# Ledger of designs, part 1: miniprotein binders against Guanine nucleotide-releasing factor 2 (C3G)

All scores and structures are predictions.

Target 1, 226 residues: Guanine nucleotide-releasing factor 2 (C3G), of Drosophila melanogaster (Fruit fly) (o77086r1339to1564)
Amino acid sequence: KSLEIAEQMTLLDAELFTKIEIPEVLLFAKDQCEEKSPNLNKFTEHFNKMSYWARSKILRLQDAKEREKHVNKFIKIMKHLRKMNNYNSYLALLSALDSGPIRRLEWQKGITEEVRSFCALIDSSSSFRAYRQALAETNPPCIPYIGLILQDLTFVHVGNQDYLSKGVINFSKRWQQYNIIDNMKRFKKCAYPFRRNERIIRFFDNFKDFMGEEEMWQISEKIKPR
Below, numbering starts at 1 at the first letter of every chain, in headers, positions and changes, except where a header shows other numbers.
F, E and O stand for the ipSAE by ESMFold2-Fast, ESMFold2 and OpenDDE, each averaged over both directions (binder to target, target to binder). V2 = 0.75 x the mean of E and O + 0.25 x the DockQ between their complexes.
[cut] stands for letters that were removed.
Atom coordinates printed by the task and the answers are left out, and those that the model quotes come from them; centres of patches stay.

## First folded at step 1 (miniprotein)

Design fd1
Fold by ESMFold2-Fast, scan of step 2:
Structure fd1 (fold): chain B 226 residues (1-226), chain A 81 residues (1-81)
Amino acid sequence: as target 1 above (226 residues)
Amino acid sequence: SETVLVIIEVDDPELAKKIAEEIKKLAEELGLEVEIYVEDGNKLVFIVITGDPEKLEEFAKRLEEILSKEFGVKVEVLKTE
């Protein structure tokens, strides 16, 4: 079941990612206007909803053993996502398991060690070198992490453009923005060969009944008081 | 394939259109994949060009010739690493 769930999550992510047009990426980089980048915004919102859904799913379980079983199910799903190069959903679930309300509950050593090992991929040292290297070595199909896409797109353009003089072209290097465009072109044309399960896809496309931050902290503190 | 982004900023929308059209013709003539995007204000034009490195090098030389005939234009050409 965990494999099928990961496959359906990946099909949905692929649809959302593929709908993102290059103009949205470029215009967002220019002025960060969400109205001009609707598909980029939907892809971002899906990541956030996935994370919040996973947190809520865990925190609503009143039995400690059931919480551990569900965390292990999420870990299994994450392993499948990583193998199929779905960095986006992989990191959405990781952000849930590594969130304050969840992490503070002091899970068994095996769970804590596995989550810690997953975090190595998104280590921010050297401008996310580990993740960028993994992505560069990844063959299509692949779904990149929205968080780094947004970070790179919000890199402010320092006006380093001079008036064009006769016989001179002003060349400027912005490898982060170019890397996004290159990856989008590489990945948009490759499709995942999974069979669609509409019931599962509709569930992830229409997340319902997840908690806000305040509720998550309140429930976390009831499970394990400070 | 290699991808090159050309960003053209001008205050004259008609000049922007003229330059974009010339660039599109050049890219198509050289067999390069070209996509042109104009922001709502017509002051900024993004041109994404993809193709063989040798063709892109030739494009860069011809682009310089086209733009050298104009003034009041800021252009930035970026390449993937």
Scores: ipSAE 0.012, ipTM 0.293, lowest interface PAE 8.8, mean pLDDT 75
ESMFold2 (binder alone), alone request of step 1: mean pLDDT 72; pTM 0.650

Design fd2
Fold by ESMFold2-Fast, scan of step 2:
Structure fd2 (fold): chain B 226 residues (1-226), chain A 81 residues (1-81)
Amino acid sequence: as target 1 above (226 residues)
Amino acid sequence: SETVRVTIEVDDPRLALSIAYRIMNLALELGLEVEIRVEDGDKTVRIEITGDPEKLEEFAKRLEEILSKEFGVKVEVEKTE
């Protein structure tokens, strides 16, 4: 079951990712204007909704053993996502399991250790070196983590001049921008060969039953008081 | 060492820069030295690639594939010493 869920999540991610046009990504990096980046905005919103949905699903469970069971199911889904190179949904679920409201609850040592090992992939201490290395070694099909792509493009845009002097382009800036874009283009070449399950896809495409951050902290503190 | 010069003309400035970047990465992957200039309002890409002749042949073959299949662009290649 976990495999089928991961496959359907990946089909939806691939559909949304493929619709993103390169100009949307470049324009967002320049102005951060969501109105002119509609497909990019939908993909980014999907990542956030997935994370908040997973947190809400765990926090709504009254029984500690049921919470543990569901966390283990998310871990199984994440392992399948990682194997099929869906970094986007993998990191969305990881962000849920590693969120404050979830992480502070007492979990079995095995769960805590496994989540901690997953966090090594997104360790920011060396500018996400582990993730960047994994991505560089990845063959299509693949869905990269959009948040880091946007952060990199924004940093490159803000940190570098368009021209070094009058009439002399800053090719280092443009080369860095195109390195990021080339990875996106490379991963769009191959489709995932999974069979579509419309029921599961529709659920993930339209789900909106999730709590806000304040509500999640309130429930977390009710489960384990501080 | 040998040097190959490539000139590519396109209508879209974004396409010219995308091609320039693609060529730079390909050359670097093959251990070749590359110099790229983008001119005419970013519509003309001029490239000089220098290195081992065997690697230059592999570069030329892959470049033709990339330009034809990914960009739909025709390219002119000139070999010099």
Scores: ipSAE 0.000, ipTM 0.131, lowest interface PAE 14.1, mean pLDDT 74
ESMFold2 (binder alone), alone request of step 1: mean pLDDT 74; pTM 0.665

Design g3a1
Fold by ESMFold2-Fast, scan of step 2:
Structure g3a1 (fold): chain B 226 residues (1-226), chain A 85 residues (1-85)
Amino acid sequence: as target 1 above (226 residues)
Amino acid sequence: SDEIEERLQRLADYLEKALEEVKERLETGDPELDELKREILSLAYRIMNEALKLRKGNPEVARELLKELLEIAQELKEIAEKLEK
């Protein structure tokens, strides 16, 4: 059932998100070093694996009717993820449905319109204004989109010096970093009250047998040439 | 010029009082957040002391730094007041 799948995805995301330590996020923003940010890296890897798994699932189906059925199942899962404030998996699945290999297959109007509607939440033309407004109105428990948090910390880091002059610390830079971190910690206060299904969690925790980008384009081209 | 130094000292005194009020109200019960907040307060005091050293050679820079810290202290006070609820 789509609801149970969304709940298990959320429990796994919450577990991975909660393990992220503040020093990992700050160090990654400073030098992009994956070795110093193991829990952060696992969380971002999980986002990418989820997206690639969804794309592979759709592209491996030979029958157009089955592909449409699976896309509709992903849309149902996304609706549940959105209701439970799991922006991370919601955006991972959205990135799959809006990916080049999938989008170019020209789905039925209803599917295309619904996916386009979901994309409004992450419209980049306003520096993610819609997403930021939605997140500000969200009460815990919540799993935010880590990509935007990392982007904001990176912009703070590159846009501000560590020192205003020799020996004078740039307090404003440290204060901006603190605010981003404080907001992140706010969402860790409450746990999701879902019952664990270890079979489903193990599946999502150990994604196997998904296609690389080149293979996905090749399969897409076979389904709909040129 | 004694007047300028006295004015900067009064601003620093007011800032120190504001930071002390914030420190008393800042405890959230989350060890990581509380430690990070203590680190920020420590940095604020350090910058205040550096600004006071600059008041004789670069009074404009000292004034700007103290004003920036005062604005941050006011923001921290507002956050601490919300945490009491």
Scores: ipSAE 0.000, ipTM 0.291, lowest interface PAE 11.3, mean pLDDT 75
ESMFold2 (binder alone), alone request of step 1: mean pLDDT 63; pTM 0.452

Design g3a2
Amino acid sequence: SDEVARELLKELLEIAQELKEIAEKLEKGDPELDELKREILSLAYRIMNEALKLRKGNPEIEERLQRLADYLEKALEEVKERLET
ESMFold2 (binder alone), alone request of step 1: mean pLDDT 61; pTM 0.413

Design g3b1
Fold by ESMFold2-Fast, scan of step 2:
Structure g3b1 (fold): chain B 226 residues (1-226), chain A 85 residues (1-85)
Amino acid sequence: as target 1 above (226 residues)
Amino acid sequence: SDELREKVEELAKELYDALRQLREEIEKGDPRLKLAENMIRYALSLIERKLEDLEKGNPELKEAIEKLEQAIELLEKLLERAVEE
């Protein structure tokens, strides 16, 4: 069922998220070096693999009716992820459904409208204001979108590099880093009370069945020519 | 381009309005509001530098606009935290 799938995805995300050490996040913000941030990189790679897996699963289906059925299954999973505050997997699946190769296909009106409504959460206008408001109202347990956390920390680091002066600026940088990190630690404090299904978790912990971007566009254009 | 210049100038106006709004609250000595002021001043510094770059034909305005939007969001987050119970 879609609920059990969403729960298992969330348990895996929570495990990967909890393993991220604060120094990894700070180091990545400073030098963008993946080798120095192994747990962080595993978590972000999982986001990308999830997105590409979902796209591939849809595009490999030969029958339009079967594609629609699977998209509806993903939408149902996303609704469960949103209710349990798993923004990470929610956004990974949304990025798949709103990807060019998928979005350009002829979908039923209901599907198109639902995906469009989901996109409101990640509207980048005003630096993701809608997402930040939703996150601020969220009580743990929660898995935030790590990409925005990294972006914020990177901005704080870059923004203070050329204007280093003793006093207010150094304090501002330290205080902003503290608040971003404190919020991250707050979300790591509470565990999800779901029962583990190791078979489903192992499946999601081992994404190997997906096609590349170029292949996705080729298949999309074969399904619906320009 | 003229469109990018107009966008940068609009962001500058928004930030000046935010500074004006914060004057009374900053006078209370709340350290979080002082941090917000610092963030706005940094964003204004970026705007001034990027306007100069535009006059010299520097094509990196898109990145500057993105960073300015991030600065505005961080300011809003700071203000939200300052009033959070």
Scores: ipSAE 0.000, ipTM 0.097, lowest interface PAE 19.1, mean pLDDT 71
ESMFold2 (binder alone), alone request of step 1: mean pLDDT 66; pTM 0.491

Design g3b2
Amino acid sequence: SDELKEAIEKLEQAIELLEKLLERAVEEGDPRLKLAENMIRYALSLIERKLEDLEKGNPELREKVEELAKELYDALRQLREEIEK
ESMFold2 (binder alone), alone request of step 1: mean pLDDT 61; pTM 0.408

Design g4a1
Fold by ESMFold2-Fast, scan of step 2:
Structure g4a1 (fold): chain B 226 residues (1-226), chain A 99 residues (1-99)
Amino acid sequence: as target 1 above (226 residues)
Amino acid sequence: SDTIERLQRAIDYLEKALEEVAKTGDPELKREILSLAYRIMNLALKLRKGNPEVARELLKELLEIAQELKEIAEGDSEVDKKLEEIQKELDEAVKRLEN
């Protein structure tokens, strides 16, 4: 079942990712206006909802063995997502398992070691070198991590002037933006060949009943007091 | 080969940016498109030294894009000046490739 779940998550991610138009990403980097970037916002909201849903599902379980069982299920799903190059949902689930409220709980040594090894992919040292190398070696189909794309475009925008002087356009800035977008376009062209399961897709397309940050910490502290 | 692929990707980006300009009328984006077109033209001229046929085709595509942008940018004097410069250079480059 873990494979089918990962496949359906990937079909939904691919659908949402493909709907994103390049101008939305450029405009978001320029003015950060959500109104002008509706498809981009749906995709980023989906990432956040996935992460919070996973955290909430784990924290609501009262039995320690049931929590371990669900974490292991998420780990299996993540392994399938990584193999099919769905970095977006892979990182959404990783952000859940590596979140403060979850990480501080007592887990089997094997679980802690696996999560730690997954975190190596998103190590921010050398400007996310590990992730960028993995992505560069990836052939389509692929769903990249949108958060890093937005971060890179924002850094290029704020770190470089649009003009070097009055009337002289900064071609370096424009070329950096182009290169970031080129990878996004490349990955949008290839479809995943999975069969749709509408029940599973509808479930992930409409996350409900997840906890906020404060509630998560309160429940985490009840499970394992400081 | 890599240079040709890079130029084709830049043209694809330029076309998408032109669609955005048609929707928003953003004068900053119009200026960006012109500057990118000028950069692509210079890359195509470098490619001409090794592949004249490909350079000719790319320069013709850039001329068509410049003409479309002129219609969209009607009334912007800075854009008009740059469009005239680009059009003159493209016409000159195409003529050089013929002989």
Scores: ipSAE 0.000, ipTM 0.086, lowest interface PAE 21.2, mean pLDDT 74
ESMFold2 (binder alone), alone request of step 1: mean pLDDT 77; pTM 0.753

Design g4a2
Fold by ESMFold2-Fast, scan of step 2:
Structure g4a2 (fold): chain B 226 residues (1-226), chain A 99 residues (1-99)
Amino acid sequence: as target 1 above (226 residues)
Amino acid sequence: SDEVARELLKELLEIAQELKEIAEGDPELKREILSLAYRIMNLALKLRKGNPTIERLQRAIDYLEKALEEVAKTGDSEVDKKLEEIQKELDEAVKRLEN
């Protein structure tokens, strides 16, 4: 059933990603204003909700063996997400398993080793070299990590002026923005060929039931005291 | 206030860009300083998405000050002085949040 869950997560991510308009990401890079970027905001909110839902699901379990079973289910889902090039949900679940409240709990060797191997993909060393290499070798359909796209656009915006002088456009800045955006457009072209399961999609489309960060730390410390 | 929080997020992004420019001037330090710049950038973006409170911003700045201390001094007095200036900018941001 892990495969079906991963497929439905991917269909929902693809719908949200495809709705993002290029002007939204450019405006966000310019002023960080969520009100002007509604589809981008929905996509990034979904990432955060997925991560917090997974953390809450694990921490609510009172039995250590049940926690391990659920972590293993998430790992299986993540393996399917990676194979279908869904970096968005893959990284959302990874951020949950590698979060402070979860990571500090002692897990079986097999679980710890698998999570460590997943973290290699998002190692920030050498400007996310591992992730950028994987993405460059990926053909559509694909859902990339939007956070890095926004980061790159923000660097271009902050490091370059819009005009060289009054009324003279900085074409170098526009060209750098074009290259980043073109890569995003490339991934939006192809649809995933999965059959929809509306019950599963509906569940992931409206997360309501997750803990805040303070509550997560309190529960983590109760499970394994400092 | 919301105005102070938004201005601080902008300052964090500017600090990350400044570190990137320092890295471009020294190939030997490039990897470590770029890593720090990306950590600051990612933290700023995460705070933006989470509707940051003053308390969350203070914790984030503490983390960034710790990260700057982890970057070894280079023996290049100009680069070291620039990193110390950035650390002072973060300290001043904390003081602004307190009032």
Scores: ipSAE 0.000, ipTM 0.216, lowest interface PAE 14.0, mean pLDDT 71
ESMFold2 (binder alone), alone request of step 1: mean pLDDT 61; pTM 0.485

Design g4a3
Fold by ESMFold2-Fast, scan of step 2:
Structure g4a3 (fold): chain B 226 residues (1-226), chain A 99 residues (1-99)
Amino acid sequence: as target 1 above (226 residues)
Amino acid sequence: SDEVDKKLEEIQKELDEAVKRLENGDSTIERLQRAIDYLEKALEEVAKTGDPELKREILSLAYRIMNLALKLRKGNPEVARELLKELLEIAQELKEIAE
């Protein structure tokens, strides 16, 4: 069930996110030392493993119709994740569907259009304006994209105000940095009211089986030769 | 700005190769790291300016480059596309600063 899967992914993400202490993020932003940020590192690794797991699941399917059904299931899961403000798993799955090995397989027009619309959220133009706007409008509970938080806090720690912006854009950047820090604190306090399914959580907390990048490309090219 | 222009040309060359490698499923890490190295050298040249507003923009770019280097070092291939896009944007912004 797509909804239950999204809920359990969100409970696990919330648990991992809540364990991240503000000092870990600040230390990482200051010296970027992974050894001093174990909970932050685990959260980031989970994002990567989720993405690679999803890619592997799709590429291992021998039947084109079955692959399409699984992609549609991931899209349904992503829609639920977005509605419950789980940007972490949402972006992990999006990174899988928008990965080279997956994207090149030429999905049905509807699938390609949906994935393209999801990518609008992560458009990096104007320093991730679309994502920052969405996050600013988001009420807890929420699991934000940690990569942008780390980037922003690195700039805060060094006193950078802007990415080549002048006047109001510099002021807006300072406000956005403050807002990101405030949002992280707010989101850590608010719990998701979902019923826990330990079987599903265990599965996502313990990814065992996924392909490396080279294998993914080889399989992709075998499915659709260049 | 001849020196900066020369380094920007090398950056573009490395980024073009990275785009080609990314589309072919080949490793982009070496090309992206070279692009970052050239960007750092170009930034050092521009940083010699006396304009305090420009120096602030240069500092901002330096930390964006540091963050990209960190992401690349983590060996996470899923960010290769994001890194490439950010590097292209930084190269363009640096070119505009150098003008």
Scores: ipSAE 0.000, ipTM 0.162, lowest interface PAE 15.5, mean pLDDT 72
ESMFold2 (binder alone), alone request of step 1: mean pLDDT 75; pTM 0.730

Design g4a4
Fold by ESMFold2-Fast, scan of step 2:
Structure g4a4 (fold): chain B 226 residues (1-226), chain A 99 residues (1-99)
Amino acid sequence: as target 1 above (226 residues)
Amino acid sequence: SDEVDKKLEEIQKELDEAVKRLENGDSEVARELLKELLEIAQELKEIAEGDPELKREILSLAYRIMNLALKLRKGNPTIERLQRAIDYLEKALEEVAKT
């Protein structure tokens, strides 16, 4: 049941996303300090753990056919995540399938083509035009790609002074920052109507036992030398 | 200009030091590199504002560096990803110098 898995992943993502306070995002864009942005960091750490878990799951399989089956299961989950506007977990799984240790194993043509098509959404050309267009057409509920929000806030911060002169606030900078975070606030207003499965949620909230980078490369090279 | 050349030299030294730390297996390198990349982008943007002839070129490089920082933030960075980011910055700096 790839659908149920995607729904439970989305409920957990929504919970973590909703806990993020706007001041955390603004402060992190300004000084990159993780200690001052605990909910933002937990959200990002969850993304990272999801990605590494998926990679480890695939690499631990001894049989090529079983690896292909699991990759196809992840692709099905990703399709459901995209339909429910969960860009966070969608991109976490995409980062796993497009990682060096996984990508180099030379999958069936159909798998390679699907992963390539998924990567088109996050193509950085024209300042992430494809993603921005998709997001603009998206109605809540939605879990957006927080990384682009942080990038946009950083651009505004580095491109504009806090004050036009001593004691004169730059209201243009504040207005630009407001508009960027307004989209985040809008997506936080609507909840997903899915029924909770606590067993699945606990798994994703507490999952461990994934390989480090070095181990992933060693196993990848064992499967396909050179 | 001498000012731009000095700043580019400083950036190159920071990248060289980041590479050495990656080769030594430092576990905190990714976070520190991301901070450095964003600071470099900010500095390049400020230089661009002072030099209209170089403005387009330097702003392009600053945006490319910020896009790399965005990619590094998205997942647990690997030595491969950090090395690609460093290689990309070296190419960007070479293009600025070539201008």
Scores: ipSAE 0.000, ipTM 0.160, lowest interface PAE 17.5, mean pLDDT 70
ESMFold2 (binder alone), alone request of step 1: mean pLDDT 70; pTM 0.628

Design g4b1
Fold by ESMFold2-Fast, scan of step 2:
Structure g4b1 (fold): chain B 226 residues (1-226), chain A 99 residues (1-99)
Amino acid sequence: as target 1 above (226 residues)
Amino acid sequence: SDEAVEELAKELYDIARQLREIEKGDPRLKLALNMIRYALSLIERKLEDGNPEIEKLEQAIELLEKLLERAVEEGDSELRKVAEDLEKQIEELKKDVET
């Protein structure tokens, strides 16, 4: 059932998110080095795998009606994820449904309208204003989109000196970093009260065998020629 | 401030150059492109208040446009999606810089 799937995805996301240590995020913002940010990398990798898995699952289906049913199932899962404030998996699935190979296929008007409305949340204009507003109105428990947190930290790092002069620390930069980090800490404090289904969790924690970009486009074009 | 806008434009230049070394499809590339989009949106806000260092901003934007055109040509569909969205933002920013 879509609700149980969303709950289990959220438990896994929460586990991975909670393992991320603040120094990993700060170091990644500074030097973009994955070796020094293993838990952050696993969390980001999981997002990417989820997106590619969803695309592959849809594209592998031979029957148009079956593809539509699966897309509707993903939409139902996304609605549950949004209600439980799991932005991570919500955006991973959205990135799949709004990907080129998927979006170009013929979908029912209702599906196209819903995906378009979901995309409004992640519009990057005005510094992701829509997403920031939604997040500000969100009470824990919550799994935020880590990409924006990393983006904000990197921007603060890039736009400000570590030292104002020899031996003089730039406390303004540290304060800006602190505020971003404090929001992340806030989201890590509250646990989700769902019961674990180990079968479903293991599936999402170990899924593999998804298509590469080129293969996805080739299959998309075979389904709906230009 | 004018100085901050100049520093930001210089940093966009450096980021764009470094991105050329990152293999397409790398999660770091997606993150870096999102960082550039954020920086561009912040510059756009500053340009609404005034137009300092227009010349440097134009250079940084042109470098980013060339990087995005390359990414589109290579056929990475995720990067192409990001590039299409970013091209729109860059064109709007260039229009603001010109006016």
Scores: ipSAE 0.000, ipTM 0.168, lowest interface PAE 16.4, mean pLDDT 70
ESMFold2 (binder alone), alone request of step 1: mean pLDDT 63; pTM 0.532

Design g4b2
Fold by ESMFold2-Fast, scan of step 2:
Parts: structure tokens; sequence; C-alpha cells
Structure g4b2 (fold): chain B 226 residues (1-226), chain A 99 residues (1-99)
């Protein structure tokens, strides 16, 4: 069922998210050294694999009705993910449904409107204000979108000196970093109360067989030329 | 329309520029590329909707992205040119929508 799938996705995301150590995130923002950020890289890689898996699963289907059925199943899963505050997998699936190869295939009006409504959450206007507002109102347990956390830390690091002058520490930079990190710690302290289904978790922890970007566009163009 | 095609071209140029910068081994842009590509996918969706309101909102988002790009790569003349060209195309689009 869509609910059980969403719960198992969330348990896996929670495990991967909880393993991320604060020094990994800070070091990545400073140097982007993947070798010293293994848990962070695994979490980010999982997001990308989830998105590409969903796109591939839809594009492999030859029948338009079958594609519509699978998109509706992903939409149901996304609704459950949103309710349980799993922004990570929610956005991974949204990025798949709103990808160029998928979006261009002429979906029924209801599907198009539903996906459009989901996009409102991650609207980039005003520096992702809609998402930040939703996150601020969210109580743990929660899995935030790590990409925005990393972006914020990177911008704080790049836009501010470590020292203002001759050894004077930039406390504003440190305060901004603290707030970002404190929010991350807050979300990590509460566990999801779901029962584990190891078969489903193993499947999502070991994605296989998805297409690359170029192949996706080629398949999309075969389904709907131009 | 002609204006939509020009905007799509500007979006493509931005993505290609960021992709090239990542390929040249700038680690700071690796995360930025993922965020920009995600934002661009949402922006492309708004272009397909084809409403003046959607175009106006898109223009504001692209200005924000162009400004961020200038801030990150202030010393790179090619990145600055692309950001300037993008801003010019957005301005033309806004002028057309305004009448």
Amino acid sequence: as target 1 above (226 residues)
Amino acid sequence: SDEIEKLEQAIELLEKLLERAVEEGDPRLKLALNMIRYALSLIERKLEDGNPEAVEELAKELYDIARQLREIEKGDSELRKVAEDLEKQIEELKKDVET
C-alpha cells in the first residue's frame, strides 16, 4: 500500500539523516570534501536515486493509462510523506514528476493541477519562503530537505568572513551557522514510531536499473515527439 | 511565443554554465547546481502554463538566481556576461508583458 511504502521510505530517510554528523555538514559547506562527508553524501545520493528511479519507472511504461496509474500512485505516496513531515522523499518524488521528460507528456488536467499545487511548497521565490514557512511550523519528527540546509550553510560561509579584522571573530556568521545547525539537531531527536518492513527498506536502500538524463529525454520524445 | 523561447534559451545557458563550472572542479558549485536545476525544473513548468502572472513571477525568480550567480563568481568575466545577458532577456520579457 501507498501508506506502508511512505512509512518505510521515511524510516530509511530517518536512519540516513540521523547518521549525518554536524562536522560533515559544516566541512561540506566550507570545502565540499565528499571523502570527509560520507553520511551526508549517502543521504544526498539517496535523494537523487529516488528521483531517477521514479522517472525511469514512469518512462518505461508503454501504455498511457499505465503511466497515469503509476503517477497517481506516486501522488498518493507523496501525500502520505507530506503528512508525516518527510520533505526529503516528498521533494525527491516531486522533482521526478516535475522533471522535463515527465512533465511534457500531457497528463490529465487533474494530475497537472495536483502536481502544480505540490510545487507551491518548494517555489523558489523569496528564497524558498513557502518551504521555510512550512518547516518553521513543523513539529518533530521531521526530515527536512538537506539541499536547502547545505545551501544556507554554504551562503553563510561564502558571504561572511571568519574574522572581521586582525583576529576579530565574526559573531554574526557563527550565530547564523548555530541557528541552522540547531534546527537540524531539533529534527534529529524524535524517532518515527513505524514498524519496519525490511523487504521494502532493502529495496529503497539498494536502487537498481534507472536511466540517465539523456536516455530519459530520448524515451520521452519517442512517447511524444517534438 | 518568441519571448518564451528566449527565456527558455536563457535558462538553458544558465544550466550549461553551472554544469561546466562543476565539471571544471569547483566544489562550491556542486550543491548549487542541484538546487538551480531543481529551481529550473519548476520554472520550466511555469513557462508551459503560459500566463502573464506566471511570467512575472518567473522573471523575479530568475533575477534572484542571476544575482546569486554574480555574488558567487564575482571575478569570472564569463559568468558575469551570462548573468547580464539573462537579466537583459528577463527585462525584455517584462516589458512585453507590461504592454
Scores: ipSAE 0.000, ipTM 0.126, lowest interface PAE 18.5, mean pLDDT 71
ESMFold2 (binder alone), alone request of step 1: mean pLDDT 61; pTM 0.444

Design g4b3
Fold by ESMFold2-Fast, scan of step 2:
Structure g4b3 (fold): chain B 226 residues (1-226), chain A 99 residues (1-99)
Amino acid sequence: as target 1 above (226 residues)
Amino acid sequence: SDELRKVAEDLEKQIEELKKDVETGDSEAVEELAKELYDIARQLREIEKGDPRLKLALNMIRYALSLIERKLEDGNPEIEKLEQAIELLEKLLERAVEE
């Protein structure tokens, strides 16, 4: 069940990712205009909605054992996502399980250890070095984490001028942008060979009704007061 | 937009003091920064529901808050990463206000 769910999540992610045109990503880094980057926005919104959906689903459960059961289900799905190189959904679910409102609830040792081991991939002590290394060694098909791509492009754009001086193009900035984009192009070329389950895909393509960040903190603190 | 401008200006005004305190390992200053970031996230959600620019800003706030939580728990934060996240958030908010 968890395998099929992970496969369907990956098919949906692949479709959304493949529709993203490179100019959308570049324009988004410059002006962040949703109207000019509709496919990118849909893919990014899907990542955020999945993360928030997972958090909300866990926090809405009144019973501690049911919360633990659902976290274990998410962990199983994440293991399948990692094996099929779907970093995007893998990190969306990881960001949910490692979010403040969820993490603070003091899970059983086994759950805490598994989530902690997953965080090694995105260990902050080297600017995503572990993730960047894993991605570099990954053969298509693969769905990279869009958030880091957007963060890198925005960082490059905000931190660097288009010209070093009058009429002199900043080639360092353009080269950095090129490398980020080239990786996206590479991963867009290969398709996943999974069989579609339209029922599951439609659920993830259209799911809604999740809590905002503030509401999640309030409910977390009701479950376990500071 | 007026509220967003105020948020950006407030963040910019306080960031230099917070950076100095964070670099010296002052836990009280780190807790105040977390409170400020939480308040900024609340204000942004009320102002611009669905704006992609603000979604990036909210993601940066989430990242900064996770770094602060690790600092408060372990005492060994990645100060450089926290500073970079705050700087990026500041620049994103300034650009959103200009547009």
Scores: ipSAE 0.000, ipTM 0.239, lowest interface PAE 11.3, mean pLDDT 72
ESMFold2 (binder alone), alone request of step 1: mean pLDDT 66; pTM 0.598

Design g4b4
Amino acid sequence: SDELRKVAEDLEKQIEELKKDVETGDSEIEKLEQAIELLEKLLERAVEEGDPRLKLALNMIRYALSLIERKLEDGNPEAVEELAKELYDIARQLREIEK
ESMFold2 (binder alone), alone request of step 1: mean pLDDT 59; pTM 0.433

